# Ledger of designs, part 7: VH-VL binders against Uncharacterized 76.5 kDa protein in phbC 3'region

Target 1, 117 residues: Uncharacterized 76.5 kDa protein in phbC 3'region, of Thiocystis violacea (p45365r139to255)
Amino acid sequence: RILILEQDASHAKKIASLLATIGMETLVVDDPMKILARMQAFRPNLVLMDLYLPGATGSELTTIIRDHDDFYGIPILFLSQEADLDKQLAALKAGGDGFIKKPVSREALIAAVEYRM

## First folded at step 23 (VH-VL; from b3 with light chain S93R)

Design f2
Fold by ESMFold2, look of step 23:
Structure f2 (fold): chain C 117 residues (1-117), chain A 119 residues (1-119), chain B 109 residues (1-109)
Amino acid sequence: as target 1 above (117 residues)
Amino acid sequence: EVQLVESGGGLVQPGGSLRLSCTASGFTVDSNYMSWVRQAPGKGLEYIGYIYSGGSTYYASWANGRFTISKDNTKNTVDLQMNSLRAEDTAVYYCARDYWGYKRAFDIWGQGTLVTVSS
Amino acid sequence: ALVMTQSPSSLSASVGDRVTITCQASQSINSYLNWYQQKPGKVPKLLIYAASTLQSGVPSRFSGSGYGTDFTLTISSLQPEDVATYYCQQSYRMPPEYTFGGGTKVEIK
């Protein structure tokens, strides 16, 4: 079970389709304020999160998720165009478990997800 | 400079409807959480709900079913449609920008618009 | 439901006094507690977020503390321009229920 926090519906569908080819069930979330309720209902094994969201960052949301006992142990994998290594490291320091730079191949995405499951 | 200006308040009879509008300047509505908060005369603050990028909305449980938040990205406005109004809905209605990250707080407020529900 | 209880409802103090306002949540909200200042006839202004972090431009005489259920706002030396009603607000819940306290009116005696 993989929760995808992504604003671009087309990109979210692409990710969901790719993950479906390896038998993974996905849920797309387009509103950061609803993520905890969605996590409670869906019970994901992994969260894929864009680093940059309207109004704030995925790093900030990750810190919030880590502050909630019910969800602190769920792996969070960032998927972003951010190339600056210092910014990538800041995201991991906020509590993320990995970082994938866009654009990403089908094979790279699947491997990264499977490794963290 | 960043500003929020509410309009559309006025006198309405119980059971009536009213549509409020909030115009943003200096930033875009679609890139932010935009919220409505009200304050009855001489009373405290009460959260109504928000609208976010892409049109996602949320309403406080007491407001669900009677209030609807919408936006117009071309006008850079957020509207509050209020239906089945009651005397207890008399308040100043504020729109506010919500910083949803660490703060999760209202960092920009409009001046408010008064809604009076009275016979 | 999550209730925010703010006390006192009003207080009066002299210029230069230390003023303390409390806010209690009915269940833990960790550090997700904001404070707003609303001067007479004005709109609310964000003062403190995350329990203890001052918003930019807020004088250092304001401070906040607390974690879990019990929170305080302190004005170390009350000034005439601090006459206002102060509100706490929880922002722990997602989706937010942004519950506000009932307010504390601060005036100069």
Scores: ipSAE 0.537, ipTM 0.834, lowest interface PAE 1.6, mean pLDDT 88
Fold by ESMFold2, fold request of step 24:
Structure f2 (fold): chain C 117 residues (1-117), chain A 119 residues (1-119), chain B 109 residues (1-109)
Amino acid sequence: as target 1 above (117 residues)
Amino acid sequence: EVQLVESGGGLVQPGGSLRLSCTASGFTVDSNYMSWVRQAPGKGLEYIGYIYSGGSTYYASWANGRFTISKDNTKNTVDLQMNSLRAEDTAVYYCARDYWGYKRAFDIWGQGTLVTVSS
Amino acid sequence: ALVMTQSPSSLSASVGDRVTITCQASQSINSYLNWYQQKPGKVPKLLIYAASTLQSGVPSRFSGSGYGTDFTLTISSLQPEDVATYYCQQSYRMPPEYTFGGGTKVEIK
């Protein structure tokens, strides 16, 4: 079970379809404020998170997820075009478990997801 | 210079409808959570709901079904459509920006517009 | 449903007094508690977020504390311009039903 928080609907759809080819169930979330309710209902094993969202960042959202006892242990993997290493480190310090810089090949994405599952 | 200005308040009979508008300047509504909050005369603050980038909405359970929030990104406005109005809906209606992140608080408020529901 | 109970509902104090306002949540909201000031005839203004962090431009005589269910707003030395109603508001629930306390009206004796 993989929850995808991604602002670009076409990219989210591509990620979801790719993960389906390796047998993974996905849920796409397009509203950061609804993430906790969606996590409660879907109970993901992994969250794929864009670092930048309208009105929010993945780092801030990760901090919030880590502040809630029901979800603090769920792996969070960032996917972002962000190249600044300090910003990547800040995301990991907020509680993320990995960072993958876009663009990423399908093989690399699958490997990163499977490793963290 | 950031500002929110509400308009559209006035007198309406019970059972009627009214549309409020909120114009943002100094920032874009589509890059933020935009909320409506109301305050009955002499009473406290009551949350109504929000609209987010891409049109995602949420409504407090008491407001669900009677109030609809919409936006126009080209005019940089957020609207509140209120239907089936009751005397209890008499209030000043504020639009507010919810600055996302650790704050999760309303950091910018409009000056409000008064809605009076009476026969 | 998450209920925010604020006390007292009103108080009157002298200039220079230390004023304490409390807010209690019916369940833990960790540190996700905000305080607003609304002066008579004015718009609400954010004072404190995350229980204890002062919003920029707020005088240092205001402070907040608490975690879990019990929260306090303190004005260390009440000034005439602090006449207002103060509201607490939880921001723990997501999606939010941002619940406000009933307010505390502060007046000068």
Scores: ipSAE 0.448, ipTM 0.807, lowest interface PAE 1.9, mean pLDDT 87
Fold by OpenDDE, fold request of step 24:
Structure f2 (fold): chain C 117 residues (1-117), chain A 119 residues (1-119), chain B 109 residues (1-109)
Amino acid sequence: as target 1 above (117 residues)
Amino acid sequence: EVQLVESGGGLVQPGGSLRLSCTASGFTVDSNYMSWVRQAPGKGLEYIGYIYSGGSTYYASWANGRFTISKDNTKNTVDLQMNSLRAEDTAVYYCARDYWGYKRAFDIWGQGTLVTVSS
Amino acid sequence: ALVMTQSPSSLSASVGDRVTITCQASQSINSYLNWYQQKPGKVPKLLIYAASTLQSGVPSRFSGSGYGTDFTLTISSLQPEDVATYYCQQSYRMPPEYTFGGGTKVEIK
């Protein structure tokens, strides 16, 4: 089970569809404020997190997730077009477990997801 | 200049309804968490709920079912529909931006609009 | 519900005095605590966020401290323009059942 947060709804759907082809169940969360409730109900094995969301960053959200004990251990994989290595590193320091730079191939995304689950 | 301006407050009888509006300038409501907070006369602050990008909403448990938040992105406005009003709903109603860069804090407030519920 | 208990409810002090306001959360909220200032007849203004970070434009005589359940707002040297009611607010809950302290009314003797 994979939870997806993407600033672009179309991209979220594409990612969900891609992961569905390999039998993974997905849940797209459109409202970052509701992520903990969604995580509680859906119980994801991994969170795919865009670095940038409307009105919030994935790093800010990751920090909040890590500040809640119930979700401290859930892997968070960043998926973003951010090319600056320092900003990528900052996301990891916020609590991310990996960073995938877009664009990414289908095979590379699947490999990264499977490796961390 | 960033600004929020509430409107629509006034006198209403118990059991009545009222719709408040909040107009934002200097920033886009659809890219932010827009919240409503109220303050009864001489009392403290009470959170009502928010609306977010795409129309996602959330309400405090006490407000759920009686209050509805909506927005018009073309007008850059946020509304608060209040139904079945009670005397205890008498308050100044504020709209505010909930900014995540500050670990979620209300950094922009409107001037507030007074709602008085009385027979 | 996460309850914020603010103390004292009111205080009166002299210009130049050190003023301390406390806020206690019913459970740990880490550093997700904000302070607001509301001057008489005015709207609330963000003063401090993330427990200890001073909002831009706020005088340096204001400071915030604390982590977990106990938090403090300090005015190192009270000024006449500081007459206001101060509120703490937790932003820990998500979804946001945000709650405020009861407020502390600060007056000058």
Scores: ipSAE 0.904, ipTM 0.959, lowest interface PAE 0.5, mean pLDDT 97
Fold by OpenDDE, look of step 23:
Structure f2 (fold): chain C 117 residues (1-117), chain A 119 residues (1-119), chain B 109 residues (1-109)
Amino acid sequence: as target 1 above (117 residues)
Amino acid sequence: EVQLVESGGGLVQPGGSLRLSCTASGFTVDSNYMSWVRQAPGKGLEYIGYIYSGGSTYYASWANGRFTISKDNTKNTVDLQMNSLRAEDTAVYYCARDYWGYKRAFDIWGQGTLVTVSS
Amino acid sequence: ALVMTQSPSSLSASVGDRVTITCQASQSINSYLNWYQQKPGKVPKLLIYAASTLQSGVPSRFSGSGYGTDFTLTISSLQPEDVATYYCQQSYRMPPEYTFGGGTKVEIK
């Protein structure tokens, strides 16, 4: 089970469809403020998170997730167009388990997800 | 340049309804969390709820059911529909931007609009 | 429910005095604590966010501290323009209930 937060709804759909081809169940969360509630209900094994969302950042969400006892250990992979290595590193320091730079191939995304689940 | 302006407040009878509006300038409401907060006369601040990009909403437990937040992206406005109003709903109603860069703090407030519920 | 308790509810001090306002959360909120200033007849203004970060444009005499459940707003040297009611607010809960403290009214003697 993979939870997806993506600033672009069409991209979220594509990612979900891609992951479905390898038997992964996905949930797209379109409101960062509801992420903990969604995680509680969906119980993801991994979170794919854009670094930037409307009015929120993936780093901030990651900090919040890590501050929650139930979800502290859930792998978080950033998936973003952010090209600045320092900003990528900063996201990882915030608690991300990996950073996938867009655009990403199907094979690379699947490999990254499977490695961390 | 950045501001919020509420409108629509006034006098309403108990059981009545009222729709408040908040107009943003200097930023887009659809890219932010827009919240409503109220303050009864001489009292503290009370959170009502928010609306987010795409129309996602959430309400405080006490407000859920009687209050509805909506928005018009073309007008860059956020509305608060209040139904079944009670005397205790008398308050100044503020709209505010909930900015996550500040670990979610209300960094922009409107001037507020007074709603008085009285027979 | 997460409850925020402020103390004192009101205080009066002289110009130049050190003023301390406390806010206690019923459970840990880490650093997700904001302070607002509301001058008489005015709207709330963000003073401090993330427990200790001063909002841009706020005088340096204001400071915030704390982590977990106990937080403090300090005015190192109270000025006449600081007459206001101050509110703490937790932003920890998600989805947010965003509970505010009861407020502290600060007046000048």
Scores: ipSAE 0.881, ipTM 0.947, lowest interface PAE 0.6, mean pLDDT 96
Fold by OpenDDE, fold request of step 24:
Structure f2 (fold): chain C 117 residues (1-117), chain A 119 residues (1-119), chain B 109 residues (1-109)
Amino acid sequence: as target 1 above (117 residues)
Amino acid sequence: EVQLVESGGGLVQPGGSLRLSCTASGFTVDSNYMSWVRQAPGKGLEYIGYIYSGGSTYYASWANGRFTISKDNTKNTVDLQMNSLRAEDTAVYYCARDYWGYKRAFDIWGQGTLVTVSS
Amino acid sequence: ALVMTQSPSSLSASVGDRVTITCQASQSINSYLNWYQQKPGKVPKLLIYAASTLQSGVPSRFSGSGYGTDFTLTISSLQPEDVATYYCQQSYRMPPEYTFGGGTKVEIK
């Protein structure tokens, strides 16, 4: 079970479809503020989230997620075009577990998911 | 430069409806969590709900059902539709930006608009 | 509901006095606690966020501390312009069932 936090519906759909090919159930969330409730209900094994969303960053959200005991151990992979290593490092320091470069390729996605699950 | 301005407050009878509006300048409403908070006369602050990019909304449990938040991105405005108003809904209604960089804090507030519910 | 309890509800102190306001959360909120200042007839203003970070433009005489359930707002040297009601607010809940303390009215003797 993989939760996808992504504002771009088209990209979310693509990711979901790719994950479906390897038997993964997905839930797409487009509102960061609702992610904990969705995580509580959906109980994902992995979270894929955009690094940058309107009004919030993946780093900020990851910090919040890690501050909740119930979700402390769930891997979080950022989906982003961010190429700045310092910004990537900052996101990892916030509690992220890795990055998947946008646009997401099947190979990159599957490799990343299989490594974490 | 950054500013929120509420409008639409006034006197309304119990059971009536009222629509408040909040106009933002200096930043884009659709790029932020925009919230409504109210304050009854001489009382504390009470959170109502928010609207987010794409139109996603959330309401405090007490507000759900009677209050509806919407926005117009072209006008950079956020609205609060209030129905079935009660005397206890009398308050100054503020719109505010919920800023995540501060671990979520209301860093920008409007001046508020007074809503008085009375027969 | 996550309840925020402020104390005292009101206080009067002299100019230059050290003023302390406390806020207690009914459960741990880590550092997700904000302080606001609302002067008479004015709108709330963010003073402190993340429990202890001073908002830009706020005088350094204001400070916040605490983690978990007990938090404190301190005015090291009370000034006349500090007359206001101060509110704490938890931003821990997500979705945001944000709750505020009952407020502390600060006046000058």
Scores: ipSAE 0.903, ipTM 0.957, lowest interface PAE 0.5, mean pLDDT 96

Design f2
Fold by ESMFold2, fold request of step 24:
Structure f2 (fold): chain C 117 residues (1-117), chain A 119 residues (1-119), chain B 109 residues (1-109)
Amino acid sequence: as target 1 above (117 residues)
Amino acid sequence: EVQLVESGGGLVQPGGSLRLSCTASGFTVDSNYMSWVRQAPGKGLEYIGYIYSGGSTYYASWANGRFTISKDNTKNTVDLQMNSLRAEDTAVYYCARDYWGYKRAFDIWGQGTLVTVSS
Amino acid sequence: ALVMTQSPSSLSASVGDRVTITCQASQSINSYLNWYQQKPGKVPKLLIYAASTLQSGVPSRFSGSGYGTDFTLTISSLQPEDVATYYCQQSYRMPPEYTFGGGTKVEIK
């Protein structure tokens, strides 16, 4: 069970379709403030998180998730176009468990997800 | 200059409806959480709800079903439609930018518009 | 339901006095507590977010502290322009029902 936080519906649909080919159930979330309620209902095993969102960043949201008791242990994998290694490492310091730079191949994404499962 | 200006307040009878509008300048409503908060005369602040990029909304439990938040990105406005108004809805209504992220606070407030519900 | 209780409901102090206002949450909100100032006839203004972080442009005589359920706002040396009602507000719940405290009215005696 994989929760995808992505405001770009086209990109989120592509990721969800890809993960469906390997039998993963997904939920797309497009409103960061609803993520905790969605996580409570969906009970994800992994969160795929975009680094940049309108009005906020995935790093800030990760900090919030980590500061809530029921969800702090759920793996969070960033998926972003951000190429700056220092910014990638800062995202991991915020509490993420990995970073995947876009563009990413189908096999690389699947492998990264399966490794965390 | 970042500014929010509400309009549309006035006197309305119980059971009536009223539409408030909030115009933003200096930033775009579509890139932010935009919220409504009210304050009854002589009382404290009460949260109503928000609208986010792409039109996602949320309402406090007490407001659900009677209040609707919408926006017009081309006019850079956020509206509050209030239905089935009651005397206890008499308040100053503020729009505010809900700076979600590291602040999670209302960092910009409009001047407010007074809604009075009485017969 | 999450309740925010402020104390005192009002106070009077002299210019230069140290003023302390408290806010208690009925459940832990960690550090997700904001403070607002509302001067008479004016709109609320954000003073402090994340319990202790001062908003840009706010005088350094204002400070905040606390974690969990008990929070304080301190004005180290009260000035005439600080006459206002101060509100705490939790931002822990998501999606929000941003709960505000009942307010503390600060006056100069």
Scores: ipSAE 0.506, ipTM 0.822, lowest interface PAE 1.8, mean pLDDT 87

